# VHH binders against Low molecular weight phosphotyrosine protein phosphatase 2 (primo-2): the designs that were tried, part 1

All scores and structures are predictions.

Target 1, 164 residues: Low molecular weight phosphotyrosine protein phosphatase 2 (primo-2), of Drosophila melanogaster (Fruit fly) (p82891)
Amino acid sequence: MGKRSQKSSVLMVCVGNLCRSPIAEAVMRDLVARAGLQGEWHVESAGIEDWHSGHQPDERALNVLARHNIEYNGKARVLAPEDFLEFDYIFAMDLSNLAALRRMAPKGTTAKLLILGNFGLKPDERIIEDPYYDIGEASFEEIYRQCSIACRNFLKQARLKQIM
Below, numbering starts at 1 at the first letter of every chain, in headers, positions and changes, except where a header shows other numbers; antibody chains aren't numbered by Kabat.
F, E and O stand for the ipSAE by ESMFold2-Fast, ESMFold2 and OpenDDE, each averaged over both directions (binder to target, target to binder). V2 = 0.75 x the mean of E and O + 0.25 x the DockQ between their complexes.
Where letters were taken out, [cut] stands.
Atom coordinates printed by the task and the answers are left out, and those that the model quotes come from them; centres of patches stay.

## First folded at step 4 (VHH)

Design a1 (from b01 with S57R L59Y; framework vhh_brivekimig_d4)
Fold by ESMFold2-Fast, scan of step 4:
Structure a1 (fold): chain B 164 residues (1-164), chain A 121 residues (1-121)
Amino acid sequence: as target 1 above (164 residues)
Amino acid sequence: EVQLVESGGGVVQPGGSLRLSCAASGFTFSSYAMSWVRQAPGKGPEWVSSISGSGGRTYYADSVKGRFTISRDNSKNTLYLQMNSLRPEDTALYYCAKDRYEYSSGWFDYSSQGTLVTVSS
């Protein structure tokens, strides 16, 4: 006999669920918790490819989150067909992720497929680039900044829609 | 089998204190954020407080900030809520809630049992 709260649901998606989407998930969850909105929002992340299911995020992703006092112990998982019916919003990090989501979406999809960076970032800065092959941690700090801005602006816009 | 068993409720005077406990079993306690949720008679559930798996981060509803303190003892698989300066408005069934996923998702599964807190003179 557990009880469950019904919530608006967000799925953060990148290629492998190792770098960008875990950071976006952790940032969104932290913002939701700080605002006292965990009764209203559910947040997860997933990868388009099943290369890393069950693995820890990239160490650099965990390090940037720790620098900003965010704990994360989630494991990578692959995107499932059921996600397109279960989640209200599915956020792609880049245009290739969005194209893959549109290609994979089954008939009857109810989720809104969106670019995360369209929320509050400038048009030429809206793409959250894959840092996996980058050297060092500077690109991961940038991803954290992009995710923080975008997640804050998305939540603000979503709240305004609920009022109006 | 996940089990959450709340205790420590009772009847207290306004301005009094109570300490609630939740004994958890059937999962790796330190891997999950834990929360307290309450439901007053005739009202829907209200989130009260959350604590991260390590205990390093705590969050509180504005209605209880400065009065309630959430804590955990991972060696005993136990969650606590220290309630001070209690008000009649704090009267409710209090539920221990486990996050559904290993990092805080804001989705909570909680038991049907609860522990009753009544604040009256």
Scores: ipSAE 0.000, ipTM 0.134, lowest interface PAE 15.9, mean pLDDT 82

Design a2 (from b01 with S57R R100Y; framework vhh_brivekimig_d4)
Fold by ESMFold2-Fast, scan of step 4:
Structure a2 (fold): chain B 164 residues (1-164), chain A 121 residues (1-121)
Amino acid sequence: as target 1 above (164 residues)
Amino acid sequence: EVQLVESGGGVVQPGGSLRLSCAASGFTFSSYAMSWVRQAPGKGPEWVSSISGSGGRTLYADSVKGRFTISRDNSKNTLYLQMNSLRPEDTALYYCAKDYYEYSSGWFDYSSQGTLVTVSS
């Protein structure tokens, strides 16, 4: 077996690792750091498609993070088979991402495959939609809002369950 | 309703050329970036090239840079891949892909399409 992280580990996944999953990664890492939990949680992001490995996120994603005082310097990478064995949680942004994760998951997968928006968002807001073809930055601000709510609620729920 | 139909594959000798085409329907073609992806026998999918909706930006995998040229004709809803200086390692089933799939990144699981390129002899 491969060596697992000693921290609880989260992988944020969208199609290209350019918009939604980098925002979700940056938001969760910021929340973890503010809570003093960086020794307990490891957070990464990846894309289902290998189109832009090594590329920086969409400028609109970087801009919305900067407006909220979050610096992000991560680069896109593709989802790998070993991620399904090494991460505790793999979060999809939408139903098509989740379907792809379930199809790609190898036999023996130990990661929990989940929709990020299931954690504290209203039923009609649980899907974090792809903003790539949207005009301007309003949709990126909405993604930031959705990720902030969902990540906060996930971390709170996970910590409470660890006590019980 | 998204439909992508590849054509133009065949058997070619090393150093030869082929031009692949992909006829797209069921979406506003000019609004989406398009890609070529290939899968060699017994191997996983490999991204080859991408082109923006307007055609103003192109990207290439290092393995094909300088040899392949991606292009599109938005008036015909058609994507192209011009392949020059072909090598045996370019042998694969070639698929075109719409940027950001609605249903799954595993397009090859939902399609029997693709065009076979064999570089041999």
Scores: ipSAE 0.000, ipTM 0.123, lowest interface PAE 16.3, mean pLDDT 80

Design d8 (from b01 with Y32W S57K; framework vhh_brivekimig_d4)
Fold by ESMFold2-Fast, scan of step 4:
Structure d8 (fold): chain B 164 residues (1-164), chain A 121 residues (1-121)
Amino acid sequence: as target 1 above (164 residues)
Amino acid sequence: EVQLVESGGGVVQPGGSLRLSCAASGFTFSSWAMSWVRQAPGKGPEWVSSISGSGGKTLYADSVKGRFTISRDNSKNTLYLQMNSLRPEDTALYYCAKDRYEYSSGWFDYSSQGTLVTVSS
């Protein structure tokens, strides 16, 4: 009847692990730390494509995190089959990411495959869009805002055991 | 059906310049964002630069900002990468790539052998 030795685990996923999913990872880790929940939650990020493994996130992603007093020194990595068995929650940023996750999920997958923005964002704002082709910093501030709202609401719902 | 053929690689001294070309066919070139991706010996692929279908928006990896310029000629279905101030760490096979998911871009199609760039003294 004791606690399981395992933490609840979250994997944030976008296409390249350069923009959206590193921001979501950093934001979730910050919220977990501020709530004193480091013993309860483990958070990582990964990319669907192996285009950027070992690389730093996009400079604009690092800049938005720094403006909000969040340090991030993670490196990009590709999504592995084992992730579908080891993580409790795998979050897609958009519908294309979710479709890819569903296609890649091996038999025996135990992870819940979810859209991050479904947690507390308005229906017309739930998709965290790829900022790759955007000019300047505004889209990265919006991603930070979306991730902050969604991660906060996810943690609240998870604590209330309202996630299926 | 989709074909991408890179050219323009070669051997150059540090500080030198090269211009890479990618000839595209089998799709409406101007409707798609295009990217350059490189793979150094013994390393995974690294995204280098992207350009929107119209050419109005460009993005660069921090490692190449200020040194490389991506451009396109939609009348010729050709993508370019002008590489200046080349460094030994720029040594890699360079691939051009068609963005597969415009809305979620960063997911690329490429099928060519690439073009080899070697920067050495």
Scores: ipSAE 0.000, ipTM 0.126, lowest interface PAE 15.4, mean pLDDT 82

Design p1 (from e03 with S50D; framework vhh_8emy_2)
Fold by ESMFold2-Fast, scan of step 4:
Structure p1 (fold): chain B 164 residues (1-164), chain A 121 residues (1-121)
Amino acid sequence: as target 1 above (164 residues)
Amino acid sequence: QVQLQESGGGLVQPGSSLRLSCAASGFTFSDYWMHWVRQAPGKGPEWVSDINSGGSSTNYATSVKGRFSISRDNPSKTLYLQMNSLRPEDSAVYYCARSPYEHGTYSMDVRGQGTQVTVSS
């Protein structure tokens, strides 16, 4: 296999790697650490577009994480073709992200391409929307809530060998 | 009708400064993230900078960080890009764009016609 780590590996993806996918990465890393599973799981995030490579997440994303006692110091990076061969799971935040992942996936892709919110969220709440229609921080609390529920349920299902 | 109009481009020497402006009309400017994107001949588009609706958060591409500064004036519905220490590699058409927080192909819904910046000796 192309995978070089013996850990199970997760890549969180949104368009720019500034908001939703960094929150999802930070939340999952925190859950993994709290459960003592950092030896079993590797978690990263990336953007479909390379426009923000090298930058910190949006201040509002960092603020919501800090309010929940999560510090994040990662930087944005673009999704690479090798990610589809190296990661076990690649999570899209919304249907547009998933469509882009499916279009970009090279021949020989081994990663499972999934919607993060399918894990434990109700069908009408499964899409983690960008906060476009909200100019404040309330939508970032909702994104944090969605990521927390989905990451907890994904980890539970993965440990029980229930991921299809 | 929603419109974005860039201005301020031109021909300058290396080491010079330019300030680009983007005038917005037809929408509530203060509700939107604003972006600067550039495209040089023969190259794909490169994101340069963005700023949140209130102006409290700004981000920059690594290639321009420390040299460029983005700002906005919500009362006048104008976006700015202050470009200092310009290099030949900064030569491109610069576009102002409106989008939700997450920018990229799926997030930008309106952009202007662009303003040409040429840095040559």
Scores: ipSAE 0.000, ipTM 0.143, lowest interface PAE 14.2, mean pLDDT 82

Design p2 (from e03 with S50E S57Y; framework vhh_8emy_2)
Fold by ESMFold2-Fast, scan of step 4:
Structure p2 (fold): chain B 164 residues (1-164), chain A 121 residues (1-121)
Amino acid sequence: as target 1 above (164 residues)
Amino acid sequence: QVQLQESGGGLVQPGSSLRLSCAASGFTFSDYWMHWVRQAPGKGPEWVSEINSGGSYTNYATSVKGRFSISRDNPSKTLYLQMNSLRPEDSAVYYCARSPYEHGTYSMDVRGQGTQVTVSS
């Protein structure tokens, strides 16, 4: 089964779908809505590991989104083989996520597998690090900042048809 | 110290096949993703294909999918592009590039002058 959606589609991926990829999904959806493009873009998130399927994101992720007036009601899900055929773009947060996506991608994959932070972040800050074992909320605010810059720059480049 | 040396280009007829090579030196070849990028006169660079460090994953631009095949030989530090069913629009200088991650001109290093491919009757 090939791609079924007429919308351009984005899947945000991290290890557990609890911290980074839900924030990236929520930020991208918010940017799309603010630009009036919700009819043109479809955004989801998923985890490489299935440890947390069906659970809500980490409370700190929900808290950082709430501080920026973004509500998020998604539940964690695991990455599925059909995602590689149905999404136009699948974004990894870090190099380990990207390596896992490449390993899992089936023959016939049509999705572009990319590092989210390559869009507008400086080389020394392009990796969106896993905050799960960090203490407090400072790392979650940094992830929000990185996702905001990267999603904004990706959307700009995509709208101008400048993505290779 | 990092060097990438392209070879194998030439003048061929439409419908012909050609194999390009890229010899790497000065870095651990097996740690890097490798790409083929081409540029025709008066046009910007076009990404053609990529291969992961171990060779288990490949991807292609829509314009070449089904006709071109990328491969690598890590022991000999060589990247290949097998080009089949060549068309006049495939005429370009072909460059190989490395990256620690796939895709995106800002994450690639292009070395040397490339190898010229001309598809003409």
Scores: ipSAE 0.000, ipTM 0.123, lowest interface PAE 16.2, mean pLDDT 82

Design p3 (from e03 with T105Y S107R; framework vhh_8emy_2)
Fold by ESMFold2-Fast, scan of step 4:
Structure p3 (fold): chain B 164 residues (1-164), chain A 121 residues (1-121)
Amino acid sequence: as target 1 above (164 residues)
Amino acid sequence: QVQLQESGGGLVQPGSSLRLSCAASGFTFSDYWMHWVRQAPGKGPEWVSSINSGGSSTNYATSVKGRFSISRDNPSKTLYLQMNSLRPEDSAVYYCARSPYEHGYYRMDVRGQGTQVTVSS
């Protein structure tokens, strides 16, 4: 029953790696840690665009995580060709992110390219929307809720497959 | 109509300086974070620098830290980029952009038409 030599790996992706994907990363890492699974799962996030590499996430993203007692110290990075070979799962937040991932995927891609919200969210809630035009923090609470549900359901499904 | 208009680009020698300007109109300039972004031929956009609404906080890409300086004049509704010690790798079209919030390049709802900077010997 000991620790595996290699971890299952997840990459959360949105446009800029400043809002949705850092929240999804932080939420999944927190769920993994609380379940004692940090020896089995590796979680990162990245952006489709390279504009903000090295920056901390949007303050509203950090604020919503802090309100839920999650600290996050990751920095934005751009999606690399190697990610498609090294990660087991790459999660898009919305359909435009997924389309971009499919265009960028090099020959030999082994990662599963998926919509995060397909894991436990209802059809009308499965797209984790870009908060770009939103004012204030209400949309960030909704993103946190969507990520929490989806990450819990994904981890439950993946864990059951590993046991069975 | 909301508009951003860049100027000040040109052809210069390595080691030279240029000052870019971005004139804003049609919105309350002092309410917005402002950004400089560049795009070189055959490459994706690269964020260069950001400045908050009041001008008290600035951020820079590692590649330009110590060489470039961003500033703004809210009364004249103008954003500036002072570029010193220019290198061939700085050659790009430079765009200004606005966002309502910090760190939000993907929250840019307006960008200008760009000004070409070419650094060549």
Scores: ipSAE 0.000, ipTM 0.153, lowest interface PAE 12.7, mean pLDDT 83

